# Designs tried in a protein design chat: VH-VL binders against o27280. Part 43

Target 1, 266 residues: o27280
Amino acid sequence: MDSMNVPEVLEIKRIVEESESVKTFIFSWDFRREVRPGQFVMVWDFRDEKPMSVSLIDPVRSEIGISIRRVGEFTDRVHGLSEGDLLGIRGPYGRGFELMGRDILLVGGGIGMAPLAALADEATARGMRVDALVAARTADELLFLDRLEAAGVNISTCTDDGSCGFKGFAHERLLTLEENHDMAAVCGPEPMMFQVMRILDERDVPAQLSLERYMKCAVGICGQCCLDDTGFRVCAEGPVFWSQELSRVREFGRYRRDPAGRRVPW

## First folded at step 1 (VH-VL)

Design s18 (framework fv_acasunlimab)
Fold by ESMFold2-Fast, scan of step 1:
Structure s18 (fold): chain C 266 residues (1-266), chain A 119 residues (1-119), chain B 108 residues (1-108)
Amino acid sequence: as target 1 above (266 residues)
Amino acid sequence: EVQLLEPGGGLVQPGGSLRLSCEASGFTFSTYAMSWVRQAPGKGLEWVSGISGSGGFTFYADSVRGRFTISRDSSKNTLFLQMSSLRAEDTAVYYCARGKYFDWSLDYWGQGTLVTVSS
Amino acid sequence: SYVLTQPPSVSVAPGQTARITCGGNNIGSKSVHWYQQKPGQAPVLVVYDDTDRPSGLPERFSGSNSGNTATLTISRVEAGDEADYYCQVWDSSTDHYVFGGGTKLTVL
């Protein structure tokens, strides 16, 4: 058995409340097992395991952080934990982001800012110029603004309801922003990512996109991870893909799969 | 700004091998899909092979599968096509072309390089 | 394997409108791209994603795609438009670029 396939029981060292629905759980980490932005871990509460993106990578403090949004029974139980409590952590898994060029645009929606916050830290440490478009339904759901500002990131915001920054969707805000970046990284709801990808493609900005539904496929759970029926299997190479790899997938941004595997419009 | 340069082609005997190269500049090479498209004298365009930006996916037309290998070197911004077991029917001008992210269009093309397979 | 069918030639007088068709089974469900190739030159993308034009191309070039037929339309044709034109789709079932056979446009 590979050591990454066996959960380690780790003590919760610190908990940061990012919003009413999001917490970051911080653990001591042995960096002999490398972790890269865009990778995920399996979090085990001794009943169920769920994939969670790594949102903080700090080799200086020997810490990783995992940001979790409260959306169901598992995450409700984990949100009820305190510093000193134990969780099982297995991983890391998946393909991380690749950094290229001198400047990068980050476009994040909701909890999708979690893996992008880790990427922002690495990009700034490499001396890249980082612009971030942070999108959410409401101002209360905008994540990591203080952390991004502390890292030297140039921040633009938008909310659906106009409670902070531009009133509108991420792709509408993107149309009003500077067009010149060497690359982009995008994470959020698939309809948002699809619209953003189209704009970046038209601007000839190469983009990497992170898809949550690929995380379970990377650990051997095939479920809803495969995107088309032609036998093209990209799930094992996720969760991060270059936008051109997603252009082969008719379902991306247009359809999702229900539990029976049927195509359902967004 | 975007430029694709194909430095030469060649004359090869049937059964021989040849490697084509395409040097890219003016864009972030590693993030675009690349393809090879050929055109036999007086004939139409025929796609032969493609590769994703990461190099994780490669594609081949049935006519060349098992004989041609596409690859890329991001450190050199160069696309390659290794051709083996060449046949007279492989005689063509070979173009490298850049693939667009969303729609699978080919928006920039190299000048083309002539490959002649003849004894 | 998926097949695209184009007429081998189309003739048009200067100033008139040329229409070049690209036939394929249920082609309206696919994105169609069009390339212009002049003798001794590499192809140039003139219409992509059925209807869109690359930056800098004349507004005289347009496209449509529905049912079993896609069409490239060239309005107010000029002598310099004389070329071979190719349609192209991506066949996701085979992971294959598919080109039509090409249409020679002659400007009389």
Scores: ipSAE 0.005, ipTM 0.436, lowest interface PAE 13.1, mean pLDDT 83

Design s19 (framework fv_acasunlimab)
Fold by ESMFold2-Fast, scan of step 1:
Structure s19 (fold): chain C 266 residues (1-266), chain A 118 residues (1-118), chain B 108 residues (1-108)
Amino acid sequence: as target 1 above (266 residues)
Amino acid sequence: EVQLLEPGGGLVQPGGSLRLSCEASGFTFSTYAMSWVRQAPGKGLEWVSGISGSGGFTFYADSVRGRFTISRDSSKNTLFLQMSSLRAEDTAVYYCAKTYRGLAFDIWGQGTLVTVSS
Amino acid sequence: SYVLTQPPSVSVAPGQTARITCGGNNIGSKSVHWYQQKPGQAPVLVVYDDTDRPSGLPERFSGSNSGNTATLTISRVEAGDEADYYCQVWDSSTDHYVFGGGTKLTVL
């Protein structure tokens, strides 16, 4: 069997509380299994298994971090764990971000900043200029600001309620920022990503967007793992896609799927 | 100016080989998926092969699988189609095409005639 | 394998509306694109993503897609619209781009 497809039981080495609803779980990692920003792992609590993006990649300390938002039964159980407790980790899986040029714009909404924080670390290590637009509903939900600042990232914020930075949505804030980036990376709620993608496309800025849904396909659990309308499979080409590829998906930014697989508006 | 330029083409005998090339300019080549689409004399359009922007994924029509190989060189902004074991039915004008929204093709090369003698 | 069906020809008088259909099983769940090809020339994208029109194309070109049929509509037809028209989709089940057989539009 392939070693990437077998869960390894790892001890939670450290837990960082990012916000009231988000924690980063840090594990020792053998970097003979390469991990790239934009990839994910399957997290197993010995009952259920869920995909989680890698948010910290630290070869110097031989650690990876996985940031988890509390949204349901599985994540509630995982949030109840302490340092020293055990979780199963399988992976990494999926296509990571590709870096190009000298300047990159990161646009993250809520937990979508998790994979982008790992990307920021790699981009700054490569000597790129990194601008990050960090968006959330309220100031308390802005993630990784201290970590990004420590890395030398140029940060802009926006909140829906105006409690920190620009009052408004990510795409409205983006219109007030400089247009001259060599590339962009975007991760967050699909409606936000759709609006941001349209602006970046008009500016002729190549963008990569990360879609977390359908990640089960990358580990061989789901036979129907593909984006509607395109035929690109998350397991084969995702979760990170170029904006030109995502603009083809009629579902992207307009509809989601309920548990029965039916299209429903966002 | 956004364009695709196809300098190749030719006459080849059945069982022979030929490599087509397509040079891209005016856009960031590595960010777009590319395809080859052919058209036999007096017939319709037929998709032949596609390649992702990164080059990590390739796709082939059943009629050419195992005989044709698509590749790209981002340092040269060039798309290639290596054709081997050519048959009379491979005779066609071959277009390279850039992917656009919805998996449409917005920019097409001028077309390169490949004639397989029979 | 997925198949798109087009009528081989459609005739229309100048100034009238031409409709070219593209049939496919559950084609309404796919993005349909339309190309115009004149003799000796490469195809030109005229409608993409079911309804959208590329910059610079006349507003007379429009599209729709629902159920099992997509339609290219050309209003106020001009002699210069005479060409072959092809519909195209991506078939996710086979990872193939699929073209229709083409429709020759004749303006009489």
Scores: ipSAE 0.000, ipTM 0.403, lowest interface PAE 17.2, mean pLDDT 83

Design s2 (framework fv_acasunlimab)
Fold by OpenDDE, second read of step 2:
Structure s2 (fold): chain C 266 residues (1-266), chain A 119 residues (1-119), chain B 108 residues (1-108)
Amino acid sequence: as target 1 above (266 residues)
Amino acid sequence: EVQLLEPGGGLVQPGGSLRLSCEASGFTFSTYAMSWVRQAPGKGLEWVSGISGSGGFTFYADSVRGRFTISRDSSKNTLFLQMSSLRAEDTAVYYCAKGLEYSTAFDIWGQGTLVTVSS
Amino acid sequence: SYVLTQPPSVSVAPGQTARITCGGNNIGSKSVHWYQQKPGQAPVLVVYDDTDRPSGLPERFSGSNSGNTATLTISRVEAGDEADYYCQVWDSSTDHYVFGGGTKLTVL
């Protein structure tokens, strides 16, 4: 049996408060088990289990970070934990981001910046030029700005209310930016990603997008994260997809499936 | 309309090998996980092996790991179970089962094929 | 390994309500499915994801799941409901499908 599928009980080494609603939980990690930006892990609090993106990969400290937004009962419990407490972690799972070229554009919204922050670290370590468009509803919800800046990332911010940076949505800000990039990585609310992808396609910029879907098994067997008509499973073939792949996914940007399998429009 | 047919059962000696097949019809085969579930005479249901829709992930019960191999051919809409090193305790009716969409349940079952391991 | 425990048998009179339990550690956090099997036949899914019914199944069949016990409830039991019933889950910690031992429902 693959040991990757058995939850490993890990101690929370540190907790970083990223915002009012987002915390990063840091764990010791054996890097003999490879992990890539864009991959996710299943987090188990001994009651329930949820997929979470890896937001920090630090081989020097032998640590990983998982950023979690408070959105429901499970995350409420996790946010109540302290350093030294235990969580079960299994994975990593899914397809992560691929890096190519010299210049990369990151476009992230809200908690979507979590996997992109990890990608930014890798890209900068490789000597790539990284531009990041960081979007949020308000200034207080912008994530990882200090971390990105410290890594040498060129940051552009936008907020819905204009409290920081460009007033408006990520795709609107993107339209004002005319620089060419070799590739883009996108993660955030699906409506945002849909609009961003369209712009990038028009500009002939290769793009990878990380999708969020309800996941249960994480091993491609239950089908709860299956995308209509394509057979793509977000947990197995994703969560990172190329724009060309998503162009085949009719539901992208239009609707998702809830835990009961019902269509819920975005 | 939706159907699973299971040929390949029979009598085999201990230590022998046997390959089961399950032909699917009436649904998009490649989009569903499939499993083998067996039932010894007068006993309960025991999961044997499972495979994801794409075939990228395979799973085995501890009792058959290393001896059985599950596979699928999407071009033929067929599920396979290669059994080797068969034991008397492997004697059972073997069912192929279709995974339910968005669930870990099995919504469609074949009628089963009997495998008898005996000297 | 994860284990599901069922009573070996349950008896009920026609028209009454039968309840078949399935015990498991923290089973309430899992999706439980139920199958009916009549002699000489393949199993048939009767309840899935704790409470949902496949199309064509009567409303007499219902399920619940909480804590350490899942329950299949069959109201207004008929003679035709006499069968073996199995609960089943997916165990993500071991990547196993797990079945209960089965319960024989006898209609008196």
Scores: ipSAE 0.023, ipTM 0.500, lowest interface PAE 6.6, mean pLDDT 93
Fold by ESMFold2-Fast, scan of step 1:
Structure s2 (fold): chain C 266 residues (1-266), chain A 119 residues (1-119), chain B 108 residues (1-108)
Amino acid sequence: as target 1 above (266 residues)
Amino acid sequence: EVQLLEPGGGLVQPGGSLRLSCEASGFTFSTYAMSWVRQAPGKGLEWVSGISGSGGFTFYADSVRGRFTISRDSSKNTLFLQMSSLRAEDTAVYYCAKGLEYSTAFDIWGQGTLVTVSS
Amino acid sequence: SYVLTQPPSVSVAPGQTARITCGGNNIGSKSVHWYQQKPGQAPVLVVYDDTDRPSGLPERFSGSNSGNTATLTISRVEAGDEADYYCQVWDSSTDHYVFGGGTKLTVL
C-alpha cells in the first residue's frame, strides 16, 4: 500500500545483543517484498532517519534483522528501545551482492560484518564453501562469530591489539592466508577495504565491496552519497560495487564527504 | 521456457568490426552472469568474455582484450559482443551462455552464430 | 595461464564404463564442470560443481574432483553418448573461465 516510499511502522519483535556497542533489531517481514544480502533500509525513529544494512534475512521465520552500532544521538535513542516498541522502516534499497563460484571469501571490519553475515547465510545455504576474515580493533568488537560458526563458515580473526587471533590489520592478516577463492565480498572502513581490494586485485580474485557512508536519501536525490570520479550514488547505484569499478574512484580509501558534499580526510 | 537466441553473425574482412547479439527469454535476465564462448572450425571451446548480472564487472580473455567489448541491456534482455580489429583467427562459432545460479558453470547455451573473417 | 589437460580420445564398448580425466594444478580446490557436445550442436551441461547433475540428465553421468585430477564417469555407455566432452573451471588467479581441450568419446 505505501506507493510514495513512506516508512512502514513496524514492531520490534526481538533484540539480539551482538556486543556492548551493537544490537540486531528483528522485525516480521513480508517476503513478497524481496530483500537480498547487501541491501539497506532507512530506519526512522520518528525524529531522524538513517541508513542501516540488513544483517539477517530469514524467509522461514518471515524475519529480517538490522544491526546498529551505538555511535551517536540517533543510535543511542534506538539502542534505548525495547521489544514491542515501534520503528519506521523504508526499503530495501541498493544493489545486493552477487554470488558466483563455489568458494567465497568474506572480509569484514567492525559493523561491516552485518551485511556479510546475511551473505554468509545465503552462501552456506547454497552449498558454497565460505571463509570469513573478521577484523576489529579489540576482541569484544568482533561480531557474529557464533552465528558464522553455526552456519559452517571457516573463520579467521584479527584484532589491532592482538586480543583475539592475528595481531594486526585485516590486510596484514589477508597476506598470511594462502587460499584461492572464486570471489570475495568486503565491507568495513574504507581505508581497510582499499588495502584489502589491492591484495585481492593482485591475487586476481574478483571482489565486491560495500560502501557504507553518510547518506541523506535512499533514492539518490541528493549528491551526499555520490562517488567522485564515477558519479555513482551509493544509495541508488550501490552500496555494492565490483573492485574494477572502485579502482577508478579517487575518493575510495583516501577521503570522504561531509554533509555539505566537501571532501574531508578519513 | 529458458532460452537464448543469437540472430547475428556473418562474413567480415580482416580489420573490420561486427556486433553480435543474444536475446534472452524465460528468466530474470539481470540476475545472471553471461558469457561469450567461441569454437573455431574443428577446434575446442574457448571462453572469450563475461559480464556480471548487474553489468558492473566485465572480464576478457587475453586474446581479445582491447579489441572486443561485452555489454548488456536489461531493458531489452539482450547481451552484446562488439568485435573490432577482427583477425582470421577470430573465425569461429560464437555461443552466448548463461551462468548457473551460484555456480561458475554455464547451464543454458545459445544456438551459436558463425563469424567468418576472410578477405 | 591456468591449463586443463584432457586425453584427446577415449574408446569404450557399449554397456561399459567410460572415464574422462581433466588434469590441472590443484584442480581439487576448484569447481569443475562438464559439457557434452555433439556434432553441429551447442554444448550441454552434464555435470556441475564436481558432482552435481542438472535436472533431466541420466544418473549414468557422475563426476569427482580431488588433488590434481577431476573425472567424468559415464556408466553403462550407450551409442548416443558418443560426443566431445569438455571440462571447465573458473580460474580466480586470471579472472578467466578455462576449458579443457576436449575428449572425443567413441563407442565401438
Scores: ipSAE 0.000, ipTM 0.413, lowest interface PAE 16.6, mean pLDDT 83

Design s20 (framework fv_acasunlimab)
Fold by ESMFold2-Fast, scan of step 1:
Structure s20 (fold): chain C 266 residues (1-266), chain A 118 residues (1-118), chain B 108 residues (1-108)
Amino acid sequence: as target 1 above (266 residues)
Amino acid sequence: EVQLLEPGGGLVQPGGSLRLSCEASGFTFSTYAMSWVRQAPGKGLEWVSGISGSGGFTFYADSVRGRFTISRDSSKNTLFLQMSSLRAEDTAVYYCAKHSYWGTFDYWGQGTLVTVSS
Amino acid sequence: SYVLTQPPSVSVAPGQTARITCGGNNIGSKSVHWYQQKPGQAPVLVVYDDTDRPSGLPERFSGSNSGNTATLTISRVEAGDEADYYCQVWDSSTDHYVFGGGTKLTVL
């Protein structure tokens, strides 16, 4: 077993409150263990271990950040921690985003903006032009607007209920935006990602989509997931997949699984 | 502990100008939207203006649009409301309010009285 | 513009349940927040996002929102609950925050 598979106990250096339900926990990081946007780490509170996307990658300050939404017992406990407290961090894991071209589009929904915020930082540092569509059901789920603005990103917003920005869904807003991008990266609820992917396919814009449900497939050294149920299997390490890989998955964006493993509509 | 302190307020003649300020502490000021909400003596609450955490988005009630300007200075953790062309009906206690979510006012300042009278 | 309608006053005996309504066209599709204001004091958030309570608020406070009516419910009312209560929403059609007219709760 190598050292990357053993949790390292790290001190919480700083906590940033992103919203009432989301905090970013910042740790000193040794960048001999390279971290790329779209990768995740396993966070261990000495009881349970959960996968969390890396939302800040700062080699200059030697820091990483992990953004956590409060949704259950584990995240409630972690949200109760303070600067100076300890967490176990293992990783990074998973297939990260790949940057191509010069002009890119980011489309994020809710907490899905976390890995895209890290990608925006890298793209901007490489001199790329970045447009971000930040979408949520309500204004309280719009995240990282200030950080994206500070990075020089061109921001568009929308909320389903119209509580901030354009009233409507991400794909409806996307139809009103500039069509000239070399690639896109998308992260958020699967129904949103499916509809965004269809528009990007029609515009001939290659897209990368991050699917949280495939993070567990990447926890092992050689994690693999089957994405194609048509009799020809495409196996790829998640959580980031190209749209061409996902276009052959019949359940993507249409169905989820209940606790009994049955298909239910989104 | 979250605190919002509102120095300012005062008496001003109709047509005059006044700037309100609200000093914030106990939270990361730059990440939260802020609003001004007023209350005329013996009347209900009326939202006046709001500004996003970044300062990139501002919103105004119809009654104050073109006369009031909301702004913020994250280096000083301070929210401002510049009021011009003041009218008697602008007489009210003005509260600064922090958003936990856009549209949810989870903490309020103590309020500052603005009296517009001849 | 969008309008929220509240009864101007509600009276309740100690230990009883007070219900304060907030009427609005299709208000069930919006997030409703509730504030308590005592004389000479700033408002205090008591219910947010229709049903949720801030940390430290008594469990006696609860909310609901469906159709054209949102309701703030205060169970086992105490004399200290006497205050003005305001509902509030974001109106996406005008980009405005809208407050109801307020309801004076009297505990007799």
Scores: ipSAE 0.000, ipTM 0.379, lowest interface PAE 18.4, mean pLDDT 82

Design s21 (framework fv_acasunlimab)
Fold by ESMFold2-Fast, scan of step 1:
Structure s21 (fold): chain C 266 residues (1-266), chain A 121 residues (1-121), chain B 108 residues (1-108)
Amino acid sequence: as target 1 above (266 residues)
Amino acid sequence: EVQLLEPGGGLVQPGGSLRLSCEASGFTFSTYAMSWVRQAPGKGLEWVSGISGSGGFTFYADSVRGRFTISRDSSKNTLFLQMSSLRAEDTAVYYCAKFGSYSYYYGMDVWGQGTLVTVSS
Amino acid sequence: SYVLTQPPSVSVAPGQTARITCGGNNIGSKSVHWYQQKPGQAPVLVVYDDTDRPSGLPERFSGSNSGNTATLTISRVEAGDEADYYCQVWDSSTDHYVFGGGTKLTVL
């Protein structure tokens, strides 16, 4: 198979600095391999391969964008690259977000705004009303605000330290929002997503949540995804899951696993 | 056991109205999305309408939009399809179906037995 | 409007493998579900979300989905597999479920 299983070596066409720690790498893309918001690609620097969400989908310019936060050896090396340098890309992988209704809510934390920015572009292009709650620890970690505003998105912000918008956490800010939504899409730290999911469930708003740690399940590396250590498995390719499915998983928002498979609190 | 029972159906003249019902048992009714799918004599399956578990989302095929209304009553564990302005082309066996999980991208894993609706003068 | 294309019929000998295709523009980005319908009966889900099988269904049923084609594969075909098979997707661009036209599987 050409599109999913073989990395294509692509030239970095443009690099956008989103923040001190986040860059968006833009590549020419052949849209015979269609890509949807919520899907990811495997990025190969010819040494290591890591999953990255697609943050820009532009069929008019024939471009995709991949936003990468600097957190370790691989991402440090990729951040050291320049326009004209090469990366291997394979995919797209995973199930993308599904859009429903007319009024949608996006709730993003930190780099979790990356796949939601692509979703916002699609939703606004369809004539939907989009409200985005953008959350981060500090103002300089808020991502894509200018892009969301340019797309016509209604933006609310919150920061843990109060340096921009509401002072507090995303779920606390969400409790102050009066508007009903037909659906929500949520991406960010798992504890944040869990709290947001609970509020949306109480409001009868169906939500889709993107779980970065399950991206490798979508490429078949782990077979079936196991979200609960009791052996209950979600037979889905991820990274996007519906809230009703996740509400039954005791681990969601409470525990993660280290490389040895041990449960570690968030 | 999980079951969907469709007690209604019948003969209706063109321009008339009819309400179909689908009684659910064996699962938590309000948790699962449901749909109506029809099949004209000798033809294939055609999706008609869908509704979320909460009832907050409803969707309709273009051919029935404005004429049919899907609804659910969680207190009765019953799905409804209110059909109005019926046409000869609406003649079909109508199936109610439950989605296999919590959202629309999961398949319809349980189906009713179907009920025949005939629209003729 | 989104359209799914299936061959109207497929014939296979007992014990062989049947492959039923479902063509759609960029169908690989969608979740494909497959239904079996025998004469006078309601449809039965045999594959959901491209590859998954409902509990109680034989391992002989499997699915794949990539690019512009999804495929239902039935291995070690039995006479009892003779039926109409339908593929189905949710098209988020129009908020519609779409069924293919159906494929009649004949076991000779």
Scores: ipSAE 0.007, ipTM 0.408, lowest interface PAE 14.6, mean pLDDT 82

Design s22 (framework fv_acasunlimab)
Fold by ESMFold2-Fast, scan of step 1:
Structure s22 (fold): chain C 266 residues (1-266), chain A 118 residues (1-118), chain B 108 residues (1-108)
Amino acid sequence: as target 1 above (266 residues)
Amino acid sequence: EVQLLEPGGGLVQPGGSLRLSCEASGFTFSTYAMSWVRQAPGKGLEWVSGISGSGGFTFYADSVRGRFTISRDSSKNTLFLQMSSLRAEDTAVYYCARVLGKYSFDYWGQGTLVTVSS
Amino acid sequence: SYVLTQPPSVSVAPGQTARITCGGNNIGSKSVHWYQQKPGQAPVLVVYDDTDRPSGLPERFSGSNSGNTATLTISRVEAGDEADYYCQVWDSSTDHYVFGGGTKLTVL
């Protein structure tokens, strides 16, 4: 019928520890329900339901993976689960990334590398040349480096503290690369994405950016996941947007929402 | 149309210093990363140093780090390589080169011979 | 440090196809560029981003890159193609440009 809107109780088949704070939960998946990089699912622990990006899409093994960072009560409970335990999964939802051209730049910050790792797999499978700029505050927060390397991705790293790769922010590292790509895909903290988008716009590189704002706000209602200036609802219109659309949003990169829904500067 | 001209070579004693320059024309210099690549007599190409378009970020081969300094002056469309503590093994033709896309070198200067000997 | 390996020499007859290889660990994930250098002259970019040709270069020059080997292919070789050829990548793990040792193409 409508398998997307009915929660399915799935067994945790495998858990991969990506870092001290991030785990990937792997489930068997029926690929009659198509899922693409950049889409998300609602994860239900039988008490609360939260949106999570799909980080692994493996039709050969009939598996999907969902990477979850420990940031609060819900994610702490989920991190306490073991292989064989059950979670409810609903989805997928949202628009995924669109691939175009022959080469792509991925720019990921922290957990933002999760949907980009799935995208890297798809881009590589399509024969695209993939360059990834993986950014984090510290070396411990750099994610999926081994998986990206195994997929044949050209990797650049940077950390704010200089503990791995270039010492500095993602946009500072991007300025040293000065690369031409047919497109880019960006996911990470909103201030990072804003700075990266500005550089890519000046270089005339079309970019897609993934907004995961509702995860920061711990919002469970899709109608509250919206951009002020355009009325875009992230779960309905996104989470992936082209840079041209985001450049028209006065809020993007300048303001965020507090728990009351009020605009607060970054 | 795109040109890179290198007037700054010469003969220098071991331990000495020399500054190379590369004058760019025919493109918006400040938007391109630039590099220095050298070639010792009868040998292959060896990358020496690179600088971002903004000039804020620099990179060095292990063999020259601490001895060479790359810089640029966008108001004069000029790239520089300040070489100090020169050694006989630094003897080479030095090329400035413009970086394109995924770090290819699409235009090269004519090359400037630097000879380090007594 | 990342290393690119090229054969030191390749010989080919006029009108035949020359293939020059560039070996590197997982080089297929990197963008490979190729330069032609004639005696006493600066290098000239002949293939960039694995497969692309600069404007004005003949379609006889082509490239490929997969796994651990990149290849420069020169079809219908002419005497004027006799030169040294270098492959090159950017190694993002060290922030270094890496050149192969060069291959001397002799057209006999």
Scores: ipSAE 0.006, ipTM 0.435, lowest interface PAE 12.2, mean pLDDT 84

